# Designs tried in a protein design chat: VH-VL binders against q8ixk2r445to577. Part 191

Target 1, 133 residues: q8ixk2r445to577
Amino acid sequence: FFGMLQNKGLTDYCFDYNPPDENQIVGHQVILYLCHGMGQNQFFEYTSQKEIRYNTHQPEGCIAVEAGMDTLIMHLCEETAPENQKFILQEDGSLFHEQSKKCVQAARKESSDSFVPLLRDCTNSDHQKWFFK

## First folded at step 8 (VH-VL)

Design v44 (framework fv_traxivitug)
Fold by OpenDDE, second read of step 9:
Structure v44 (fold): chain C 133 residues (1-133), chain A 119 residues (1-119), chain B 107 residues (1-107)
Amino acid sequence: as target 1 above (133 residues)
Amino acid sequence: QVQLVESGGTLVQPGGSLRLSCAASGFTFSKYYMSWVRQAPGKGLEWVAYISSSGSTIYYVDSVRGRFTISRDNAKNSLFLQMNSLRPEDTAVYFCARGYSYGYYFDYWGQGTLVTVSS
Amino acid sequence: QSVLTQPPSVSVAPGKTARITCGGDNIGSKYVHWYQQKPGQAPILVVYYDSDRPSGIPERFSGSNSGNTATLTISRVEAGDEADYYCQVWDSSSDHVFGGGTKVTVL
């Protein structure tokens, strides 16, 4: 699967990554932004290694969850996907992070009405449902 | 060490034409959206135009559409703004600014080049 | 067609906190970015995506955005913080839009 990764509950919001430094594309938080289909910042790929890959830049980035964190942070992809980069995109649309055993949820950013994907306990909320478009 | 250096700003009469250039260095120019933002003397910032990394997507502020043309040469790490049919209200410092991907914001700016349109 | 409204000026004493507001209809649903500009200089990004801070920008600079108002907060204001500050958003219909700018004077 590839393209815009859109949230079901938070209508018209997609995964978005726009690193401020091309030489440091990792370590920044993935956010949610209105799906616009323009540029490269909303193009992601779900790979057979269970990665959510940001492959519009080289080296390629893969979304990871750092220990003790609930945010999605861009890391470099590795030949073998590390445990903190493995996600399961379920048939029901839930995006499950294997290591944390939590689900990715569209959530409000701290001190903002804007949104970010955050790890939360898995529920049946549409805010935890995702699909590629 | 991202650097953006504008040039080409000068005095021109109304109705005249001028071409601004922006020389980029310190980053892979071809991977970034670029914009021109202008600032009239003593006034605020106004976005003028942006161009995608490949040049395939271009947009202008309404007031310059049909008169200004934004372009880029990725091989030369250069951004351009061709300004035709210039008006006094186009008088401003013109900044080139970098936006990455679609460029929701501008993380690096040049020092600007002054364009003065006056009879 | 988005309009961002900033107060024309804000005065603050050294060591105190300056708050610069950026008003807009449902601006909280948009990401707001902030720039600092000193006379004769290029603007500098100081806050992006409402509350994120670029590398090199001191923690004294913070941002928030909710409802109809985004706010740039400068704590422990220093003389060097005297500048014009602009908020900015991107909108699919209006592209890049700047506020009118706020002159911050350190007393």
Scores: ipSAE 0.044, ipTM 0.736, lowest interface PAE 3.5, mean pLDDT 91
Fold by ESMFold2-Fast, scan of step 8:
Structure v44 (fold): chain C 133 residues (1-133), chain A 119 residues (1-119), chain B 107 residues (1-107)
Amino acid sequence: as target 1 above (133 residues)
Amino acid sequence: QVQLVESGGTLVQPGGSLRLSCAASGFTFSKYYMSWVRQAPGKGLEWVAYISSSGSTIYYVDSVRGRFTISRDNAKNSLFLQMNSLRPEDTAVYFCARGYSYGYYFDYWGQGTLVTVSS
Amino acid sequence: QSVLTQPPSVSVAPGKTARITCGGDNIGSKYVHWYQQKPGQAPILVVYYDSDRPSGIPERFSGSNSGNTATLTISRVEAGDEADYYCQVWDSSSDHVFGGGTKVTVL
């Protein structure tokens, strides 16, 4: 699958990655922003290795969660996906991070009026359901 | 410890006015959104008004807009609700509540102050 | 504006599970928060953002929110859980909306 990764509960919001410099694509947090299809910042690919890839800039980025963290950070993709970069997209739309045994949830960033994807205990909440558009 | 203490509730005649106060302590008051939430006797909770940390953003439930005014004094750690043109339907316990995450939910509440509007 | 519907009462035996529903049009698109209120006391926050718990709230309390129904689940219920429970959302109209409340009775 590829396209805009939209949240079922937080209607109109999509995964968004806006690197400050196209030559430094990694190290920043993935955010949620209004789905508009006007920026390449919202184009992602779900791969057979269970990666969520960001191919708009070079080198290719892969979403990861570092040990002990709940935020989604852009890392460099590897030939063989490491466990911290693997997300299982379930039939019900949940995005399960197997290494942590948690699900990706659309959440409000406490310090701002913005939204971000965070790892949370898995529930049947629509804020934990995602689909490609 | 976070504490919110309401005062000012009393019996008032319909058409009258009343000012409620909420004294906050145990946290940096100027950094939090604040709300008033009321509860009529034997009924559920109803949000009334909300004010941002700086006082620049204010919202009211439709039924009180134009009659009630929410305000704050960050230097005195105090929240206020000026109630004008009171109606019997405004009879309730009024709670002061601290908003978290830009006021999306309330993590601490005061004990409430009873306002009765009747003849 | 939006209306949140809760059952007026729920009875549960000690040690069993209580489930309190909060119904609303597309409530799964909103973040649901839950409050506990005991007689003569102020409400306290028990679950926020659908499923998160404040520090000090036991893990027996959990929440979910999908489609048109949000649910507060209290497992291994204790006598001290007897209270009124309210759901709440921040509506897109910039209003806070509370459910009508559910009285949980532990028999």
Scores: ipSAE 0.098, ipTM 0.753, lowest interface PAE 5.4, mean pLDDT 88

Design v45 (framework fv_traxivitug)
Fold by OpenDDE, second read of step 9:
Structure v45 (fold): chain C 133 residues (1-133), chain A 119 residues (1-119), chain B 107 residues (1-107)
Amino acid sequence: as target 1 above (133 residues)
Amino acid sequence: QVQLVESGGTLVQPGGSLRLSCAASGFTFSKYYMHWVRQAPGKGLEWVAYISSSGSTIYYVDSVRGRFTISRDNAKNSLFLQMNSLRPEDTAVYFCARGYSKGYYFDYWGQGTLVTVSS
Amino acid sequence: QSVLTQPPSVSVAPGKTARITCGGDNIGSKYVHWYQQKPGQAPILVVYYDSDRPSGIPERFSGSNSGNTATLTISRVEAGDEADYYCQVWDSSSDHVFGGGTKVTVL
């Protein structure tokens, strides 16, 4: 699967990554933004290694969740996907992070009008449903 | 209750060798990048090296490359730093610290072990 | 080759607010992390990713980062806040980089 990763509950919002430096794509938080598909900032790939890859640059980035955190951060992809980069995109649209055993939920960023994907306890909320467009 | 405990620091002459150890507990050691960070007396913090969860990826600060070797034993929850060809400027408290992928930050630190290189 | 610049020292009266700056070229484009270190002790992470706070760290500690300056703010300063504070970033060229540290003295 590849393309825009769009949230079901938060209508018209997609995964978005726009690093300040195109030559240094890691270390920043993945956010949610209105789906527009421009500039490849919203182009992601779900791989057979269960990675969510940001493959607009080389080397490629992979979304990771660091231990004890609930935010999605861009790391470099590795030959073998590390545990913190493994996600399961379920048939029902839920995006499950294997290591934390939590689901990715569209949420409002604290003290902001922006939105971000956050790890939360898995529910049947549409805010935890995702699909590629 | 994450704990990191360094050991092995002692006085050594220039050109000598020393092996530091870090015993980890309270977390799944094998899932984390681990780092060595040092602090010269009265000075600031300086990152020295990191090793990936599996040990497949290793990086050093330039000043120690070729002289220091970072390694880990996940079965023993241990991190090591083999220091060869030691120099006076290597004198520092050496901390082991837990990080994530490449350890963008360090969420837990040991108390450190003092390495003194002096003639 | 990133260089982070911190003031050597900051003095603050109890109950007041201390602000520790970390300067760097386009540091606002990087995540900045902050550590507290007391004499003879291990550093403690007090702020990460510019403004996030680890569990157990008082809300008095906050962070911001924009432009060329990141700032650690300690409100309602207590005697126990006296320590050295270090900012840190990751750079693809220089890996992990620390600021020079700031000694915060509570008057």
Scores: ipSAE 0.000, ipTM 0.594, lowest interface PAE 12.6, mean pLDDT 91
Fold by ESMFold2-Fast, scan of step 8:
Order: sequence, then C-alpha cells, then structure tokens
Structure v45 (fold): chain C 133 residues (1-133), chain A 119 residues (1-119), chain B 107 residues (1-107)
Amino acid sequence: as target 1 above (133 residues)
Amino acid sequence: QVQLVESGGTLVQPGGSLRLSCAASGFTFSKYYMHWVRQAPGKGLEWVAYISSSGSTIYYVDSVRGRFTISRDNAKNSLFLQMNSLRPEDTAVYFCARGYSKGYYFDYWGQGTLVTVSS
Amino acid sequence: QSVLTQPPSVSVAPGKTARITCGGDNIGSKYVHWYQQKPGQAPILVVYYDSDRPSGIPERFSGSNSGNTATLTISRVEAGDEADYYCQVWDSSSDHVFGGGTKVTVL
C-alpha cells in the first residue's frame, strides 16, 4: 500500500511530515494535516516488513516510537526493520504498534491548533482507524 | 490549587439585568480561555459563552446572543457575565469553567451561582 | 447545532461494568469529552478526547467513539461512581454541545 494515510474519524486529515531543517531530516514528530494530495510530505508507503516509510528524502525515513513514549518520530530506515518501527495495519483499519501493544490515534496537540498521531490504548474508535488514499 | 468562585446570583424579574462574577486563583488566568455553562433546575448542562485568553475572541450560544456579554479582567483574575433582558428560561445555576486546548473542553469548574428569573 | 442523545438512566450492580452511550450524527468525526456530576456539586472531567484520562481519574474509566455512538465505560463499578454523566463535543458552528445526561445508579 502507498499514498496518503488518512484518518476515518478525523475526516480530511492525513499523516504529514515536513521537517523545518533540510539538514536534519529525521528526529522530528509526525503530524496530521489537511489532505492536499500535492506535496510529497503526505506520501507514505506501508511495506511488507510493517514499516511506514517516508520516501521523499534519501536516505528514506521510517516512523518509529521510542520506548516509553507516545509520539511518532521519524527515524532512518534500516535493512532489517527494528521492532519499534513495525505497525500492523489491521482489517478494521486500526494501526497496531506491536512492541507497545497500543494503537495509533488521531489526537489534538494541546500546544497548538494542530493534530498529531499518538499511541493510545486500543478502543475501536474511528480516530484509531486509518486507510491509504 | 486551581479555584474558581462564582458570585452575583439572585432573584430577578423578567426583563431585568444581572452581572455575575468569577474569581480565579491558583493558575495564570491570562493564559486560559474561560467559559460560562449553566444548568436549569433538574436539567442538564448547557454551554453559554466563551472568551479567549486575551479577550479578543468571544462566542455565545444563539439563545443569549445580543442579551448576554462575557468579559474578563486579567489584572484582577476575574471573569464576568452581564445578563440583560432576562427571561424565565434563563433560570439556572451558572458555572464558571476553565477552558483547555483553545477552550474545547473544561478541566476545572466553580461551584456555581443560582440565578432565578421570576415575577 | 448538533444534538447528543444519552439514555436518561443506567442501573448497574457493584463490581459490574456500566456503559453510557452518547449518540450523534457522525460523532466519530468529533472528539468527545465526559463529565461526572454528583448532587449539589460542580462537574468534573473524567475522560477527554474520546479516551484520555486526566490525572487522578482511575483506570476503570475509559472511552471510545465510533460512527454515530461514543461510549463511556466504567468497569468494576463502585458505589462512589453513582452520579450524572454528560458527554460533550465542540460543534463545527463553534458551539459546545452537551448530551442530556445519564443518571448512573449502583444497586
């Protein structure tokens, strides 16, 4: 699967990655933004290794969640995907982070007027359901 | 310790006016959206109005627009609700509530002040 | 301008699970917040943004929000959970909308 990764509950919002510094492509938080279908910042690939890849830059970025954290951070992809970079896209649209046993949820970022994907207990909510468009 | 204390509730005749006050303490008042929420006797909660941290953004529920005015005094950590042209259906306990995340939900509430509109 | 529908009452035995629903057209596209109110007291926030809990609220309280129904779930119910519960959303018209409330009775 590839394309824009859109939320079922938060209609019109997609995974988005647009780092502010061209010299520091990784290490920043993945956000949600209005789906526009224009920039490569919203183009993601779901791989057979259960990675969510950001293919806009070289080397490619892979979404990861660090131990004890809830935020999705862009890391460098590796030849063999580490466990913190593996997400299971389930039949019902839930995006399950196996290492933490949590689901990715569209959430409001309290410090701004923006939205971000965060790990939360799996609740079968529409804000936890995702699809490629 | 966050505290919100309402005052000013009393019995008023239909068509009358009343001003409610809310005294805030235990947090930086000037950083938060503030709300008024009311509850008629034996009924549920109804949002009335909000005001942004600076006072520049204000919204009202349709039923009170043009009759009620929300305001704040950040130097005195105080929130106000000026109520004009009062109607019997405005009878309620009025709660002062602190808004979080641009006022999208209410994390702290005062104990309320009762306003009764009757002849 | 939205209307949120809650059942007027729910009865539950101690130690069992209470489920309080909040119905609204496409409510799964909105974030739902839940408040607990005991007689003569101010409401307190128990669940926000569908499923998050404020500090101090026990893990027995949880939430979900899908399609046309949001649900507040209280597991291992205690006598002290007896109260009125309200759901709330921020409407697209800039209004905050509350449900009619559900009285939870622990019998």
Scores: ipSAE 0.249, ipTM 0.797, lowest interface PAE 4.3, mean pLDDT 89

Design v46 (framework fv_traxivitug)
Fold by ESMFold2-Fast, scan of step 8:
Structure v46 (fold): chain C 133 residues (1-133), chain A 119 residues (1-119), chain B 107 residues (1-107)
Amino acid sequence: as target 1 above (133 residues)
Amino acid sequence: QVQLVESGGTLVQPGGSLRLSCAASGFTFSKYYMNWVRQAPGKGLEWVAYISSSGSTIYYVDSVRGRFTISRDNAKNSLFLQMNSLRPEDTAVYFCARGYSKGYYFDYWGQGTLVTVSS
Amino acid sequence: QSVLTQPPSVSVAPGKTARITCGGDNIGSKYVHWYQQKPGQAPILVVYYDSDRPSGIPERFSGSNSGNTATLTISRVEAGDEADYYCQVWDSSSDHVFGGGTKVTVL
């Protein structure tokens, strides 16, 4: 699957990655931003290894969540996907992070007006349902 | 730590005016949206008005627009509600509530002050 | 979203699960927040942004929000959970809307 990864509940928002430095593509948090339909910073690939890849810049990035954290961070992709980079896109639209057993939810950033994808306990909430556009 | 204390509630005649105050302590008042929420005796919660952290954005529920004025004094950590042209249906406990995340929800509430509008 | 509908009351036995619903047109597209109010007291926030809990709120409180119905779930109910519960949404750029409230009685 390829495209913009859009939220069912927060309807106008898509996964977005905007690294501040073109020479430093990894290490920053994935955010949610108004869907613009142009791909670019909102274009992601879902792979057979259950990775969510960002390849608008080189080297390619893979979304990961570090142990004990709930934020989605861009890391370098590995030849074999590590467990912290595996997300199962389920039939109901839930995006399940295998290592933590939690789901990706459209949420606000602490003390900010910005929305970000965060790991939360899995619920039947539309804010935890995603689809490629 | 966080405290909100309302004052000013009393019995007033229909058509009268009243000013409510809310004293805030235990947090940086100037960084938060503030709200007034009321509850008529034996009834549910009804949002009345909000004011942004700077005071530049203000909104009211339709039933009080033009009659009530929300304001704040960040130097004194105080929130106010000036109520004019009071009606019997304005009878309620008025709560001061701190808004978070652009005021989307209320994380701390005061104990309320009772306003009774009756002849 | 102009109106949020809650059942007026819910009765539950100690140790069982209480479910309080909040109905609203396309409420799943909004974030739902839940408040607990005991007689003579101010409300307290128990669940925010559909399912998050403030510090000090036990894990027994959880929430979900899909389609036209949001639900507050209280598992392993205790006598101290007896209270009125209100759902609330940010309806537009300026408005907050509360549900009518649900009285939870622990019998």
Scores: ipSAE 0.407, ipTM 0.833, lowest interface PAE 2.6, mean pLDDT 89
Fold by OpenDDE, second read of step 9:
Structure v46 (fold): chain C 133 residues (1-133), chain A 119 residues (1-119), chain B 107 residues (1-107)
Amino acid sequence: as target 1 above (133 residues)
Amino acid sequence: QVQLVESGGTLVQPGGSLRLSCAASGFTFSKYYMNWVRQAPGKGLEWVAYISSSGSTIYYVDSVRGRFTISRDNAKNSLFLQMNSLRPEDTAVYFCARGYSKGYYFDYWGQGTLVTVSS
Amino acid sequence: QSVLTQPPSVSVAPGKTARITCGGDNIGSKYVHWYQQKPGQAPILVVYYDSDRPSGIPERFSGSNSGNTATLTISRVEAGDEADYYCQVWDSSSDHVFGGGTKVTVL
C-alpha cells in the first residue's frame, strides 16, 4: 500500500511529514494535515516489513516510536526493520504498533487545534482507522 | 544566529531587469527550502517563490511566473531572484525567508531589499 | 485560491488581551502561522502550526484555529507588541497565502 495515509474519523486528514532539513529527514514528528496530495510530504508506503516508509527521499525514512513516547518520529529505515518501526495495518483500518501494543490515533495536539497521530489504547474509534488513498 | 541578508534592490524602469541576492549564514543553507516574499509599500506580505534545498522543486506566484526566476547557489549560501520585465506593481521590499521544508511556514526572514519600478 | 481575512486594526490597552482573527473557508483544516512585523523590520514568526510557539517567543503569544477562524491571542499586552500581524497558510492550489495583516495598537 502506498499514497496518502488518511484517517477515517478525522475526515480529510492525512499523515504529513515536512522536515525542516530536506537532506536530513529524521528526528521530527509526523503530523496530520489536510490531504492535498501535492508534493512529497504526504506520500507513504506500508511495506512487507510492516514499516511505514517515507520514501520520497533518499535515504528513506521509516516511522518509529521511541521508547516511552506516544508520538510518531521519523527514523532512517534499516535493512531489517527494528521493532519500534513495525506497524500492523489491520483489515479494519486500525494501525497497530507492535512494540507498544497501542494503536495510532488521530488526536488533537495538546493545547492546540492542530492534529497529530499518537499512540493510544486501541479502541473502535474511527480516529484509529486509516486507509491509503 | 540564523541570518539572511538581501541585496540588489534599486530603482529600475518598467520593463527592466534586476537580480536580487540573499546571503545566508548561521545554518546549513543547502538543507532548507528558501523563499522570496515581497511587500509593496504600505501593503501586506505576498509570497513570490520558493525553491527546494536542491533546487529541483520551484514554484512561483502566478503574477511573476515567466518573469521571475528563483535560484540558489548552495556552495555560496546564496539565494537569488532574477526579475525580468519588471512592472510598477512589482515595487516592493523583497524578503528572503527560510522555509520549513517545503515552506509551510517561514521561520526566519531577512530585513529585505527595496525594489522600485518606476519610469 | 484561498483568501485570508484579517481585521485591519485592533486596539488594546496595556495589560489587556488582544485577539487577532484570521478568517478563511475551512481554515481550521489547515495549519495557520502568524508573523509579527514592526515598521522597517523583518517579519518574525510568533506562532506556527496553529498554536506552536517558537523558542524565544513569550508565552503571552498563543494561537488557535477551528472552523473558519484562526486567532492569535496576545495576553498581557505590552507597548512592544504594537506591530502588524499576519496570518499565513499553505494552500494546495495557491501555495503560500497571507492575510491582509492587522495593525495592533497599544493604547
Scores: ipSAE 0.011, ipTM 0.623, lowest interface PAE 9.4, mean pLDDT 91

Design v47 (framework fv_traxivitug)
Fold by OpenDDE, second read of step 9:
Structure v47 (fold): chain C 133 residues (1-133), chain A 119 residues (1-119), chain B 107 residues (1-107)
Amino acid sequence: as target 1 above (133 residues)
Amino acid sequence: QVQLVESGGTLVQPGGSLRLSCAASGFTFSKYYMTWVRQAPGKGLEWVAYISSSGSTIYYVDSVRGRFTISRDNAKNSLFLQMNSLRPEDTAVYFCARGYSKGYYFDYWGQGTLVTVSS
Amino acid sequence: QSVLTQPPSVSVAPGKTARITCGGDNIGSKYVHWYQQKPGQAPILVVYYDSDRPSGIPERFSGSNSGNTATLTISRVEAGDEADYYCQVWDSSSDHVFGGGTKVTVL
C-alpha cells in the first residue's frame, strides 16, 4: 500500500511529514494535514516489514514511536525494521503499533488548531481508522 | 550489565593502518546497531560510523569515508573499525557505543581506545 | 547539516542549579539527548528524549526542549557533577550529531 494515508474520522486529513530541512528528514514529528496530494509530504508506503515508510528521500525514513512517547517520529529505515517501527494496518483500517500495543489515532494537537497522529488505546473510533488513497 | 570494551588503539604513523575492536557483552549484540564515536584530545564527541544490527547498512562521517571500514561479527559479539590512510587529525579516543534504535541515541559506551597518528 | 551550539563552560556553586543550553534551528522539533563525561571516562547518557531520565540517573538531572533551545538542568549541583556535557540529536545527513560540549565547573 502506498499514497496518502488518510483518516476516516477526521475527514480529509492525511499523514503529513514536512521537515524544515530536506537534509534533516529524521527526528521530526509526523502530523496530520489536509489531504492535498501535492508534493511528497503526504506520500507514504506500508511495507512488508510493517513499516510506514517515507520514501521520497534517500535515505528513506520510517515512522517510529520512541520509548515512552505517543507521537510518531521519523527515523531512518533499517534493513530489519526495529520493533518501534512496526505497525499493523488492519483490515478494518486500524493502525496498530505492535510494541506499544496501541492504535494510531487522529487527534488535535494541544493548544493548536493542528492535528497529529497519536498512540491511544485501541477503540472502534473512526479516528483510529486509516486507509491509503 | 552491558559492557563494551575497545582495543587496538596505539601510535601509528601518518598513512598507516590500524584495526580497532570492540567486545560486547551483557546484551543481544545482533539486535542493536553499533557506532564508533571519537574524541580528539581536548575536543568534543564526533560520530564516526554506523552499522546496522545485521551489518547491511553502513554510514560514515564524510571525513573518514573511503578510509575507514566499520564491520561486525555478531557471532563473536564484536565490532570493528579498520582505519587506513590514517591522518594526524584522526588522533582521538575511539569509543564503541551501542545505539538505541528507539531514539537513535547511545545508551552504553565503552571506555575508549586511544589512537595517535603522529610522525 | 544540523549544528548544535553549546556554551563552552558553565560555572555553578554547590547546591545551586546549572543550566546547559543546546541551540539548534528548530531543535524543539527533534528529540535531544544528553551525555555526561568526566575526565578519562566514557560518556554516560543522563537524559534522552528531551526530558526522560535513564535508570540510575538522579532526579536532579532534567531536560527540556522547545523552539531553538534544549536545556539540561542540574539542580542541587554536587561536586561530582563537574564534567563535560554534550547534547546530541539525529540528523538524516549527518547521522548522530553532537554539540560542542559544555564544561560544568562546580565552584
Scores: ipSAE 0.000, ipTM 0.599, lowest interface PAE 12.8, mean pLDDT 92
Fold by ESMFold2-Fast, scan of step 8:
Structure v47 (fold): chain C 133 residues (1-133), chain A 119 residues (1-119), chain B 107 residues (1-107)
Amino acid sequence: as target 1 above (133 residues)
Amino acid sequence: QVQLVESGGTLVQPGGSLRLSCAASGFTFSKYYMTWVRQAPGKGLEWVAYISSSGSTIYYVDSVRGRFTISRDNAKNSLFLQMNSLRPEDTAVYFCARGYSKGYYFDYWGQGTLVTVSS
Amino acid sequence: QSVLTQPPSVSVAPGKTARITCGGDNIGSKYVHWYQQKPGQAPILVVYYDSDRPSGIPERFSGSNSGNTATLTISRVEAGDEADYYCQVWDSSSDHVFGGGTKVTVL
């Protein structure tokens, strides 16, 4: 699958990655932003290795969550996908992070008017359901 | 520790006026949205009004708009509700509560103060 | 017109699971918060943003929110969980809306 990764509950919002320097794509947090339908910073690919790849810049980035953390950070893709970069997109739309055993949820960032994807205990919630558009 | 203490509730005649106060302590009052929520005897919770941290943004439930005024004094860590043209239907325990995440939900509540509107 | 519908009462045996529903049109698109209120006391926040728990709230409390129904689940129910429970959302019309409340009785 590939395209804009949209939230079922937060219906106007998509995964978005806009690094401040186009020549340094790693180390920053993935956010949620109003879906614009133009691809670009909202275009992601779900791979057979269970990676969520950001392919709009070089080198290609892969979404990861560090042990003990709940934020989704852009990292460099590796030849063999490490456990912290593996997400299982399930039939019900939930996005399960293998290493932490948690699900990706659309969440409000309390210090700002922005939304971000965060790891949370898995529930049958629409804010934890995602689809490619 | 966070504390919210309401005061001012009493028996008032229909058509009368009353001002409720809420004294806040244990947190930086000026950084939080604040709300008033009421509960009629034996009934559920009903949101009444909320006010932004600066006081510049204010919202009311339709049934009290034009009769009630929410205000705050950040220098005194105090929240107020001025109630005018009171009706028997306004009889309730009035709770002061702190709005977290720009008022999306209410994490700390006061004990409440009872307002009875009757002749 | 934002209205949240809760069952007026739920009965549950100690050690079993209580489920309290909150119905609303497309409530899954909103964030739902839950409060516990015991007689003569102020409400206490028990679940926020659908499923998060405040510090001090036992793991027995959990939440979910999908489609037209949000649910508060209390597992391994204790006598002390007997209370009224309210759901709440912040509507796009800038209104805070509470459900009618559910009285949980532990028998």
Scores: ipSAE 0.430, ipTM 0.847, lowest interface PAE 2.6, mean pLDDT 89

